# Miniprotein binders against q96jn8r1131to1294, part 41

Target 1, 164 residues: q96jn8r1131to1294
Amino acid sequence: TLEFLENHGKNILLSNGNRTATRVASYNQGIVVINQPLVPQLLVQVRIDFLNRQWTSSLVLGVITCAPERLNFPASACALKRAAWLLRGRGVFHNGLKICEKFGPNLDTCPEGTILGLRLDSSGGLHLHVNGVDQGVAVPDVPQPCHALVDLYGQCEQVTIVNP

## First folded at step 16 (miniprotein)

Design tm1
Fold by ESMFold2, fold request of step 17:
Order: structure tokens, then C-alpha cells, then sequence
Structure tm1 (fold): chain B 164 residues (1-164), chain A 98 residues (1-98)
């Protein structure tokens, strides 16, 4: 069963059998990780439950390639300088370096109810799904094992893991 | 600095070429980015550049290129101590055995 890992950002409270993450303070310290690595044909999906539009930026979605159980997370996923492949705003980033200017939707404008998904294809390519629709390969050949990460940043105050 | 920004621009452009399937042009750019990153001691940019050249080399499948990129990846691991480069090295070694 997919759940958010107990090791998470300081401002996160887990609920609903650890399938819901809520950022209860500030605008950061909201990193959560899914409790098992991505494997071929596994689709990890989260629904955006609550947004606070006073902030400009919103959630970050992606993977980390290091073991998450005892990792000390930074305040924001964007500060990860190793082992991180992130979709943020309109772009794709590796270790903080932009490697694609525009991929998929602008995450900063996704409304409440949007379902965002991640999966690996048979070649190790990382796919983004939006409301069940495959957006294509965000990153070719991500190192494995890798773990799905969501940063409830800025606007994003709650997400819930949903079944495909 | 100006050199760091140049390396970032080259990597982004190389990735754009990879997405278009223009692998030989991407290879030329990423080789230059690696040389500049090593010269400028940009360890973080080197990790990304090694990821990309390893991917390009496996896509092209040329054994001589794979050998050269493996040597580059091994040197980059010594410079960066980044565990993900060990993954890239293993993928290159596997490709050479095929």
C-alpha cells in the first residue's frame, strides 16, 4: 500500500492512514516521500486538495535517488544539490540545474483537484501524468532505485495519495 | 560567474538536442561542458553533464565512445564523490559487455 513515509518535512502532519499530507505552518518544510521506490508500471498519484493562492509558487514534484528513510531534508526540495530530479513551475531540474524549460503544465497554476502522477517507463524514463493523461518523458533514464517526492511548497497545503 | 552560466547554458542546449534526437550535436556540446566544468571545478554541473553524456553514449552505442565516457565518469566520481555517478558507471560497463 502506498503511503507517505514517516520521515518528512518539519511542517507536515500525516493523516488518513499516512495517505494525506498537510503543511500546517509557514510556506516550506513540506517535503514528503512515497514509502516505496518507483518500479516499472507503478503509477504514484497525488491529488492537490488545498491551495492558498497568496503565494506565487506551488508544489514541486519529482524523485530522489538516495534512501529517504533517514535523510535530513532541506527546507525546500529546490535546495537539493544531489540525487534530485524535480518538476517545478514549468521546468525540469536536476540537482537545481534547469534541464528543460517547459514540460507539462505549469505546476504553479494547477488548481485544487488536479491529480499528478509519476511513473518510470521500461527505459527508465520518468513520466508525468496529469488527471490520468501521460504528458510524456520528463527525464530520460533516472538512476534507480528512485523515490517519488512531493514538496508542499507555497500555495500547496494538502495532497492525498490516490489510486489510479 | 560567467563561466558557470556558460556551462549551464551548454548543458540545457545539449538536453534540448537530445530531446530532438540530435545526439551527435548533443555529444559535441556536452563534451565541451564537461571540459569547462572540470577546468572551472564546477562539481555540481559535472554530475549533470556526466549523466547526460553517459545517456548519449549508451544511445549511440559506439564501443569506443562508451570506453571514453566510462573513463570520464570514473574521473568525475573521483572529483565529486556522487553516488549517482556509480550508477552511470555501472550502466556504461553493462553496455560495453553487450
Amino acid sequence: as target 1 above (164 residues)
Amino acid sequence: DEKEEKIKEIILRAMELVRKGELEEALELIVEAIRLAVENKDKELLVTAIWLIAYIARRLGDPELLEKVLELAEEAYELTDDPDIKYYIARLERALEE
Scores: ipSAE 0.848, ipTM 0.930, lowest interface PAE 0.8, mean pLDDT 93
Fold by OpenDDE base, fold request of step 17:
Structure tm1 (fold): chain B 164 residues (1-164), chain A 98 residues (1-98)
Amino acid sequence: as target 1 above (164 residues)
Amino acid sequence: DEKEEKIKEIILRAMELVRKGELEEALELIVEAIRLAVENKDKELLVTAIWLIAYIARRLGDPELLEKVLELAEEAYELTDDPDIKYYIARLERALEE
């Protein structure tokens, strides 16, 4: 089953069999990684449970290509400079570098209840799903194995892994 | 610095062209980015550039191009020791077998 790893940001509290992540302090230190690596055609989904509109930025979603158990998490996913492919706002980033300015919906404005998904296609393209709708390839040819990463940042205070 | 920002801009533009299917023009840009990254000894940007050129080369499917990009990737790996580049090397090698 899909769960968040125990190796997570220091402000994260896991619950619901490690399927729910809650950031319980501050606005950062909220990175979590899903245990199973993404393989072609596996859809991994998380639901935004609670938002705090005090902040302007929201969650970051993406994948890492390093071993998640060994990862020393920075305060935010945006500080990752290696092995990181991230979706923030409408941008796509590789190791902190913007590689796409306008992709999919703005993650900073997704309301509570939004279900966000990641899936690798047969060619290694990373797809974003929003409420079950494939938004297309965010990143072509992502290295494998890779693990889905969620940064509960700013507005986003809780997410839950949901079944497809 | 200014040179770093130029490399970043080129990569962003190249990716935009890739999304539009304009692979030949994207290739020209990304080659420039690689040259500049090596010149500036920017290992981080080099990794990203290698990712993109490897993808472009595989999409174009030209064997001679694939060979040249494979060589670039191998050199980049020696410079950066980034495991992701090993992945791209493997993908390029597989493409050459097809």
Scores: ipSAE 0.911, ipTM 0.957, lowest interface PAE 0.4, mean pLDDT 96
Fold by OpenDDE base, fold request of step 17:
Structure tm1 (fold): chain B 164 residues (1-164), chain A 98 residues (1-98)
Amino acid sequence: as target 1 above (164 residues)
Amino acid sequence: DEKEEKIKEIILRAMELVRKGELEEALELIVEAIRLAVENKDKELLVTAIWLIAYIARRLGDPELLEKVLELAEEAYELTDDPDIKYYIARLERALEE
């Protein structure tokens, strides 16, 4: 069963069998990681449950290639400088370095109810799915094993892991 | 740092070319990025550059290129000790066996 790990950002409260993450304070310290590594060709999805429109930026979505149980989380995923592949806005980042400027829809403007998915293809490419639609390869040849990461940042105050 | 910004720009351009399927031109750019990263001792940027060149090399499938990139990755691993580079070394080795 897919769940968020107990090792998470300081402002996160887990519920619903650790399938729901809620940021209960401030605008940051909201990083969560899914317990099981991505299995090739299997889709992992999260739903945006609640947004706070007081902020402009929203969630960051991606994967890490280090051991999540030992990870020391910074205040935001953007501060990760190793073992991190992230989607923010329309950009794709590796260890904080922008490797793509315009990819998929703008994550900062996704409304509540949007379902975001990650999937490794048979070649190791990381795909983004939005409401079930494959947006293409965000990152080719991602190291494995890797774990899905969600940073509940800014607008995004709650997400839930959902089945495909 | 001006060199750092140049490296970042090259990597971004190289990735754009990769997305377009223009692998040969991407290869030329990423080689330059690696050269600059080594000269400037930018270990973090080197990790990203190694990722991209390893991917390009595997897609092109040329054995001689694969061997050269493998050697480069091994040297980069010695410099950075980054586990992701270790992953790409293994992937390049498998590609050479196919």
Scores: ipSAE 0.912, ipTM 0.958, lowest interface PAE 0.4, mean pLDDT 96
Fold by ESMFold2, last read:
Structure tm1 (fold): chain B 164 residues (1-164), chain A 98 residues (1-98)
Amino acid sequence: as target 1 above (164 residues)
Amino acid sequence: DEKEEKIKEIILRAMELVRKGELEEALELIVEAIRLAVENKDKELLVTAIWLIAYIARRLGDPELLEKVLELAEEAYELTDDPDIKYYIARLERALEE
């Protein structure tokens, strides 16, 4: 089954059979990675469980294209300068470079209960799903293998892996 | 610096054109971004630019263009040592074999 990988950000506590990640301190050090690479038939979904609206920004969602088991994660996913394709706010970023201003909904305003999904299409395009609705291709050709990443940043204090 | 910001803006604009399906116009922009990134020694921006030109070339499907972009990607790999460029090279090679 899908689980969060044991290698994760310093402020993360895993629970619920490693299907739930909680950021237990501060606003950062909250990176988690799904334990299996994305393949076209796999939809990885997480539910936003708890938000602290005292922070302005919220979670970051995306993929890394390097092996995650021994990676030394930075304090935030946005500091990754290699092998990273990230959705933040409404923007899409590659290695910290904004490559799209507005794609999909604003992640900073997604409420508790929102289910966010990632999948690859047959051409290697990365799709975002929001509450079961495909938002289209965020990144048209992502290197494979790639691994789904969530950064429990700012507002986002807990997410849980859920079935598609 | 100002040159780095210019390269970033060109890449962002090229990606906007790709999303609209304007691949030939996007190609013109990304070629310029690559030239500038090499001149400015901006290895991080070069990696993104190579990703995009490789995608554009595969979408356009012109064998002559694919060959030229493959050579660019090989040179960029020598400059950056970024494993993701090896993936792009393999995709370009596969496209040429069709």
Scores: ipSAE 0.845, ipTM 0.930, lowest interface PAE 0.8, mean pLDDT 93
Fold by OpenDDE base, last read:
Structure tm1 (fold): chain B 164 residues (1-164), chain A 98 residues (1-98)
Amino acid sequence: as target 1 above (164 residues)
Amino acid sequence: DEKEEKIKEIILRAMELVRKGELEEALELIVEAIRLAVENKDKELLVTAIWLIAYIARRLGDPELLEKVLELAEEAYELTDDPDIKYYIARLERALEE
């Protein structure tokens, strides 16, 4: 079953069979990684459970291509300089470098209840899904295997893995 | 620095062109980015540039281009030792076998 790894950010508390991640302190140190690597054509989804409007930025969503169980997470996913493909706001980033602007909806403005999904297509393209709607290829040819990553940053205080 | 910002801009523009299907023009830009990254010893940016050029090369499917990009990727791997580049080397090799 899909669940968040025990190797997570310092401010994360896992619950619900490790399917729910809650950031219980501050605004950062909230990175979590899903245990199983993305299987091509299979959708992995998380739901935004709670937002704290005190902050401006919200969650970061993406994948890592390194071994997640051995990763020492920085305070935020944006600090990852290798093996990281991330969606933040409307931008797509590789190792901290913006490679795309104005992709999909603004993740910083997604309301509670929004379901965000990641899916690798048969060509290795990483798709973003929002409430079940395929937003297209965020990143072509993502290295495999890769693991879905969620950074509960700023506004985002809780997410839950949900089945499609 | 200025060179770094230029590389970043080129990569961003190249990716935009890729999304528009303008692969040949994207190729020209990304080659420049690679050159600058090597010159400026920007290993991180080099990794990104190699990703994109490998993708472009595979999309274009020209064997000669694939060979050249494979060489670039191998050189970049020697410089960076980045496992992701190793992945793209494998992808390029498979493309050459098709």
Scores: ipSAE 0.913, ipTM 0.958, lowest interface PAE 0.4, mean pLDDT 96
Fold by ESMFold2, last read:
Formats: structure tokens, C-alpha cells, sequence
Structure tm1 (fold): chain B 164 residues (1-164), chain A 98 residues (1-98)
């Protein structure tokens, strides 16, 4: 079964059989990673449970291409300068470099209840799903193996892994 | 760094061209970005540029281009020591075996 890894950001508390991640302090230190690499038939989905609209930025979603079990995570995913492909706001980033200005919805405006999904296609393209709807290829040909990552940043205080 | 910002702009524009399907124009830009990144010793931007040129080469499918890009990727690996470039090299090698 899909779970968040025990290795996570310092402000995260895992619950619900490690399927729910809550950021319990501050606005950062909220990185979580799914416990299995993505494979073409695997759709990883998380539901946004709680938002604090006090902040303007919200969660970051993406993958890392290095082994996550013993990584020392930075305060925010945007500080990952290797092995990271991230969706932030409306943009797509590789190792902190913006490679697409606009892809899919603006993550900073997704409401509570939104279900966000990640999967690989047969060509290694990374797809974003929003409420079950495939938004297309965010990143062509991501290196594999890769691992789904969520940064409970800013507005986002809780997410839960849900089944497709 | 002014040179770093120029390289970033070129890579972003090359990606825009790739999304529009203008692969040959994107190739010209990303070749320039690679040249500048090597000259400026910008290893982080070089990794992204190599990812993109490897993808473009595989999409175009020209064996001569694939061979040239494989050589570039191998050189970039020696410069950056980034494991993701090994993945790009493997994908280029598979594309050449057709």
C-alpha cells in the first residue's frame, strides 16, 4: 500500500497509517515522499485536506530521481538543486530552474478537496492529474527510478494519499 | 550573474519551442545554451540543457544527431558527475540501437 516515507521534513507529523501528512509548525519543513517509486501503472494521488489562506504560496508537487530514504531534506523543495522535477504555482522546475511558465492549474489556488495525481507514461513523461483528469505531460522523459514528492508549503497544512 | 541569466532564458525558450513541436529551432537554442554553460562553468544549467538536447535528439531520431548528442552527454557527465546524465546516455544509446 502507498504510504509517506518516515524520512520527511522536520515539521511533518504522519498519521492514518502514514497515509496522511500534516505540517504542524511554521510554513516550511514540510517535504514528504511516497514510499514506492513511480511505475507506469501507478497513479499516486493526494487530497488537499487543510489550507491556511494566510499564505500566498501553496504546496509543491513533483518527483525526485535519487533514493529518498536517507536524504537530508532542505527547508523547501525549491532548494533541491539536483534530481528534482517540481510543479510550483503554475510553473514547472528542474533543479530550481523554471522550464515551463504555465502547465495545468495554479497550485497556489487549488482549494481544499482537490485531488492531485502523478504518474509516468510509457515514454517516461510525468503527468499531472487534477480531480481525476489528466492534464498532460508536465515533464517529458523523467529519469527513472523516481519518487513522488509533496512539499506541504505555505497554505498547505495537510494532505492524504487516496486511491484512484 | 548576467551570463547565468542568459543561459536560463535560452533554456526556457528552447522548452517553449519543444512544447510547440519546433524541435529544430529548439535544438539550435539548446546547443548554444550548452556552449555557454560549459564556457561559464555552470554545471547545474548544463545538466538541464543536456536533458533537453537528449530529448530533442531522440524525438528527431537522426542517427548522426544522436551520435553527436551522445558525445556531448558523455562530456557533460565528466564535467558534472550527475547520475541523471547516465540515464540520458543510456536512453541515447538505446535510440541508436533502433
Amino acid sequence: as target 1 above (164 residues)
Amino acid sequence: DEKEEKIKEIILRAMELVRKGELEEALELIVEAIRLAVENKDKELLVTAIWLIAYIARRLGDPELLEKVLELAEEAYELTDDPDIKYYIARLERALEE
Scores: ipSAE 0.783, ipTM 0.914, lowest interface PAE 1.1, mean pLDDT 93
Fold by ESMFold2, fold request of step 17:
Structure tm1 (fold): chain B 164 residues (1-164), chain A 98 residues (1-98)
Amino acid sequence: as target 1 above (164 residues)
Amino acid sequence: DEKEEKIKEIILRAMELVRKGELEEALELIVEAIRLAVENKDKELLVTAIWLIAYIARRLGDPELLEKVLELAEEAYELTDDPDIKYYIARLERALEE
């Protein structure tokens, strides 16, 4: 079954059988990683449970292409300079470099209840799903194996892994 | 710095062209970005540029281009020590076995 890894950001509390992640302090230190690598046919979905609208920016969603179990996570996923493909706001980033200005919806405006999904297609393309709707290929041919990552940043204080 | 920002802009523009399906124009830009990144010793931007040129080469499917890009990727691995480049190399090798 899908769970968040015990190796996570310092401000995260895991609950609900490690399927719910809550950021319990500050605005950062909220990185969580899904325990199973992405494979074709696997759709990893998280629901935004709780937002604090006092912050301007919100969660970051993406993948890491290195083994996550013993990584030392930075305060924010955007500080990852290797092995990271991230969706932030409307943009797509590789190792901190913007590679697409506008892809899909603005993650900073997704409301509570939004279900965000990631999957790989047969060509290794990374797809974003929003409330069950495929937004297309965010990144063609991501290195494998990779793991889904969520950074509970700013507005985003709680997410839960949900089944498709 | 000025050179770093130029390389970033070229890579972003090349990705825009790839999304439009204009692979020939994207290839010209990303070749330029790679030369500049090597000259400027910008290892991080080189990794992204190699990812993109490897993808473009595989989509174009030209064996001569695939061979050239494989050589570039091997050099980039030696310069950067980034394991993701080994993934790109393996994909290029697979494409050559067509």
Scores: ipSAE 0.855, ipTM 0.933, lowest interface PAE 0.7, mean pLDDT 93

Design tm1
Fold by ESMFold2, last read:
Formats: structure tokens, sequence, C-alpha cells
Structure tm1 (fold): chain B 164 residues (1-164), chain A 98 residues (1-98)
């Protein structure tokens, strides 16, 4: 079953059988990773449960291509300089470099209840789903294995893994 | 600094062209980005550029291009020590064996 991995950001509390992640302090230290790599048949979905509009930026979604079990996470996913492909705000980033100006919705404005999904297609393309709708290929040819990551940053205080 | 920003702009433009399916134009830009990244010792930008040129080469499927990009990726691995480049090298090698 899909769960958040026990290795996570310092401000995260896991609950609901490790299917719910809550950021319980500050605005950062909120990285969580799904406990199995993406495979073409797997759609990982999280629902945005709670937002605090006091903060300006919101969650980051993406993948890492290195083993997550013993990785030392930085305070925010945007500080990852290796092995990271991230969707943030309106853009797509590789190792901190913007590689696409606008893809899918602006994550900083997604409301509570939004369901965000990640999956890998048969060619290694990373797809974003929003409320069940495939937004297309965010990143072609991502190295495998890769692992789905969520950074409960800023506004985003809780997400829950949901079934497709 | 100014060179670094130029390399970033070139990579972003190349990716825009890839998303439009304009692969040969993207190839010309990303080759330039790679040369600049090597000259400027921008290892992080080089890793991104190698990912993109390897993808473009496999999409185009030209054996001569694949051979050239494989050699380039091997050199980039020596410069960067990034495990993801090993993945790209393996994909290029596989494309050449078919």
Amino acid sequence: as target 1 above (164 residues)
Amino acid sequence: DEKEEKIKEIILRAMELVRKGELEEALELIVEAIRLAVENKDKELLVTAIWLIAYIARRLGDPELLEKVLELAEEAYELTDDPDIKYYIARLERALEE
C-alpha cells in the first residue's frame, strides 16, 4: 500500500497509517516521499487538506532519482541540487534550474480539496494529474527508478494520499 | 554569472523547442549550452544540458548523432560525477545497439 516514507522533513508528523502528512511548525522542513518508486501503472495522488494563506508560496511536487530512505533532506525541496525534478508555482525545475516557464496550474493557487497526481508513462515521461485530469508530460525521460516527493511548503500544511 | 544566466536562458529555450517538437532547432541550442557550460565550469547546468541532448538524440534516432552524444555524455560524466548521467549513457548505448 502507498504510504509516506518514515524518513521525512523535520516538521512533518505522519498519521492515518502514514497516509497523511502534516507540517506542524514553521513554513519549511516539510519534505515527504512516497514509500515505493513510480512505475508506469502507478498513479500517486495526494489531496490538499489544509492551507494557511498567511504564506505566499505553496507545496512543491516532483520526483527524486536517488534512494530516499536515508537521504538527508534540505529545509526545502527547491534546495535540492541533484537528482530532483520539481513542479513549483507555475514552473518545472531540474536541480533548481527552471526548464519550463508554465506547466499545468499554478500550484501556489490550488485550493483545499485539489487532488494532485504523479505518474510515469512508458517512455519515462512524468505526468501531472489535477483532479483526475492528465495535464500532459511535465518532464520527458526522467531517470528510473524515481520516487514521488511532496514538499509541504508555505501555505500547504497537510496532504493525504488518496486512491485513484 | 552573466555567462551562467546565458546558459540558463539557452537551456530554457531549447526545452521550449522540444515541447513544440522542434527537435533539430533545440539540438543546435543545447550543443551551444553544453560548450558554454563546460567552459564556465557549470557542472549543474551541464547535467541538465546532457539530459536534454541525450533525449533529443534518441528522439531523432540518427546513429551518427547518437555516437557523438554518447561520447559527449561520457566526457560530461567524468566532469560531473553525476549518477543520472550514467542512466543517460545506458539509454544512448541501447539506442545504438538497435
Scores: ipSAE 0.854, ipTM 0.932, lowest interface PAE 0.7, mean pLDDT 93
Fold by ESMFold2, fold request of step 17:
Structure tm1 (fold): chain B 164 residues (1-164), chain A 98 residues (1-98)
Amino acid sequence: as target 1 above (164 residues)
Amino acid sequence: DEKEEKIKEIILRAMELVRKGELEEALELIVEAIRLAVENKDKELLVTAIWLIAYIARRLGDPELLEKVLELAEEAYELTDDPDIKYYIARLERALEE
């Protein structure tokens, strides 16, 4: 069963059998990681449950390529300078460096109820799914094993793991 | 830092070319980005550039290119100590065995 890992950002409260993550304070310290690595047949999906439109930016979605169980997470995923491939807004980032200006929809404008998915293809390409629709390869050939990460940043205050 | 910003722009441009399937043009850019990153001691940018050139080399499949890129990746690992580069090295070695 897919769950959020017990090691998570300081402002996260896990519930619903560790399938729901809520950021309970501030705008950051909201990193969560799925408890098993991505494999080609695995589609990890989260639903955006609650947004606070007070903020202009929203969740960050992606993978880390280092072991997450004992990792000391920074305040925001964008501060990760190693082992991180992230989707933010419309951009794709590696270790904080933008490597794609426009990919997929703008995550900052996704409404409550949006289901976002991550999977690897057989070539190691990272795919984004939005409401069941494959957006294509965000990053060719990410190192494996890698682990799906969500940063409940800014607007995003709650997400839930859902079945594909 | 003007040099760091230039390297970042080159990497972004190279990735745009990769997405368009323009692999040889992307290779030219990413080789330049690696040279500049080494000269400027930009270890973080070097890691990204090595990821991309390793991917391009595997897509192109030229054994001479694969050997040159493998050498670059090994040097980059010595400079950066980034475990992800070991993954790229392994992928390049596998490609040479094919």
Scores: ipSAE 0.868, ipTM 0.937, lowest interface PAE 0.7, mean pLDDT 93
Fold by OpenDDE base, last read:
Structure tm1 (fold): chain B 164 residues (1-164), chain A 98 residues (1-98)
Amino acid sequence: as target 1 above (164 residues)
Amino acid sequence: DEKEEKIKEIILRAMELVRKGELEEALELIVEAIRLAVENKDKELLVTAIWLIAYIARRLGDPELLEKVLELAEEAYELTDDPDIKYYIARLERALEE
C-alpha cells in the first residue's frame, strides 16, 4: 500500500492511513515522500485536495534517489542539492538546476482536484501524468530506486495518494 | 559566478537539444559543461552533466564513446562520491556489454 512516510516536513500532518498529507502551518516545511520506490510502468498518483490562493507558487512534484527514511528535509524541495529531480511550475530541475524550462502544464496553476502522476517507463524515463494524460518524459534516465516526493508548498495545503 | 552560470546555461541548452534528438550537438555542449565544472570544482553541476552525457552516450551507442564517458563518470564519482554517478557507471557498463 502506498503511503507517505512518517519522515516528513515539520508542518505536515498525515491522516487517512498516511495517504493524506496536510500542511497545517506556514507556507513551507511541507515535504512528503511516498514509502515505496517507483516501480517501472506503474503509475503513482496524488490529488490536490486544497489550495490557498493567497500564494503564487504551488506544489513541487518529483523523485528522490536517496533513502527517504534518512532524509533531513529542508524547508522546501528546491533546496535539495543532491538526489532530487523536481517538477515546479513548468520547469524540470535536477538538484536545484533547471534542465527544462517548459514541460507540461504549469503546476502552479493546477486547480483543486487535479490528479498528478509519476511513472517510470521501461527505459528509466520519468513521466508526468496530469488527470490521466501522459505529458511525456520529464526526465530521461532517472536513477533507481527512486521515491516520489511531494512538496506541499505555497498554495498547496493538502494532497492525497490516489489509486490509478 | 560567471562560469557557474555558463555551465547551467550549457546544460539547459544541451537538454533542449536532447529533447529535439540532436544528440551529437548536445554531446559537444555537455562535454564543455563537464570541462568547466571540473575546472570550477562545481561538484553539483558535475553530477548533472554526468547524468546527461551518460544518457547521450547510451542513446548514441558508440562503444568508444561509451568507454570515454565511463571514464569520465568514474572520475566524477571519485570527486563527488555521489551514488547517482555510481548508478550511471553501472548503466554505462551494461551498455558496453550489449
Scores: ipSAE 0.913, ipTM 0.958, lowest interface PAE 0.4, mean pLDDT 96
Fold by OpenDDE base, fold request of step 17:
Structure tm1 (fold): chain B 164 residues (1-164), chain A 98 residues (1-98)
Amino acid sequence: as target 1 above (164 residues)
Amino acid sequence: DEKEEKIKEIILRAMELVRKGELEEALELIVEAIRLAVENKDKELLVTAIWLIAYIARRLGDPELLEKVLELAEEAYELTDDPDIKYYIARLERALEE
């Protein structure tokens, strides 16, 4: 089953069989990674459970292409400078570099209950899904294997892995 | 750094062109980005640039271009030792076998 790895940000508390991640302090240190690598054509989804509108920014979603169990996470996903493909706001980033300014809906404005999904297509394109709707290819040709990453940042205080 | 910002801008624009299907123009831009990245010894930006050029080359499908990009990727791998580049080398090699 899909679970968040025990190797996670310092402010994360895992529950619900490690399928729920809660950031219990501050606004950062909330990176989690899903245990199994993305299987092509299979959708992996997380639901935004709770938002704290004290902050402006929200969760970052993406993938890493390195071994997650050996990764030391920075305070925020934005600080990852290697093996990281991230969606923040409407932007797409590779190793901290913006490669797309406007893609899909603004993750900073997704309400509680929003289900965000990632899927690799047969060509290695990373798709974003929002509430089951394919938003298209966020990143073409992502290295494999890769693991889904969620940064519970700012507003986002809890997410849960959900099945399609 | 101005050069760094220029490289970042080029990559961003190149990706936009790719999304529009304007691959030839994107190729020209990304080649420039790679040149600048190498010149500035910017390994991080080089990794991203190699990703994009490899993708462009595969989409264009020109064997001669693929060979050139493969060579470029191999050189970049020697400079960066980045596993992502190694991945793209493999992808390019497979493309050449098709």
Scores: ipSAE 0.913, ipTM 0.958, lowest interface PAE 0.4, mean pLDDT 96
Fold by OpenDDE base, last read:
Structure tm1 (fold): chain B 164 residues (1-164), chain A 98 residues (1-98)
Amino acid sequence: as target 1 above (164 residues)
Amino acid sequence: DEKEEKIKEIILRAMELVRKGELEEALELIVEAIRLAVENKDKELLVTAIWLIAYIARRLGDPELLEKVLELAEEAYELTDDPDIKYYIARLERALEE
C-alpha cells in the first residue's frame, strides 16, 4: 500500500491512512515522501486536491535516492543539494541545478483534480504522467532505489495518493 | 561565480542536445563541464556532470569511451564520496560487460 511516510515537513498533516497530505501552515515546510520505492513500471500518482491561488509557484514533484526515513527535510525541496531529482514548473532539476528548461506541462498551472504520476521505465528513465498521459522521460538513468517526493509548496495545499 | 555559471550553462545545453539525440556534441560539452568543475573544485556540479556523461557514454556504447568515463567516475567518487556516482560506476561496469 502506497502511503506518505511519517517523516515529513513540519507543516504537513497526514490523514486518510497517510494517503492525504495537507500543508496546514505557511507556504513551505511541506515535503512528503511515498513509502515504497519506485520500481520499474510501478506508477505512483498523486492528485492535487486544493490550491491556494494567492501564490504563483505550486508543488514540486520528483524523487530522492537517499533513505527517506533518515532524511532531514529542508523548508523546500529546492534546497536539496544531493540525491534529488525534481520537477518544478516546466523545469527539471538535479540537486538544485536546472538540467531542462521546458519539460511537460507547467506544474505551477495544473488545476485542482490534476493527477500527477511518476514511473521508472525498464531503462531507468523517470517518466512524468499527467492525467494518465505519459509526458515522456524527464530524467534518464535515475539511481535506484529512489522514492517519490512531493513538496506541497506555494499554492498546493493538499494532495492525495491515488491508484492507477 | 562566473565559472560556476558557465558550468551550469554547459550542462543545461548538453542535456538539451541529449534530448535531441545529438550525443557526440553533448559529450564534448559535458567533458568540458567536468574539466571546469574539477578545476573549480565544484563537487556538486561534478556529480551532475558525471551522471550525464555516464548516460551519454552508455548510449554511445563505445568500449573505449566507457572505460574512460569509468575512470572519470571513479575519480569523481573519490572526490565527492557521492553514493549516486557509485551507482553510475556500476552501470558503466555492466555496460562494459555487454
Scores: ipSAE 0.912, ipTM 0.958, lowest interface PAE 0.4, mean pLDDT 96

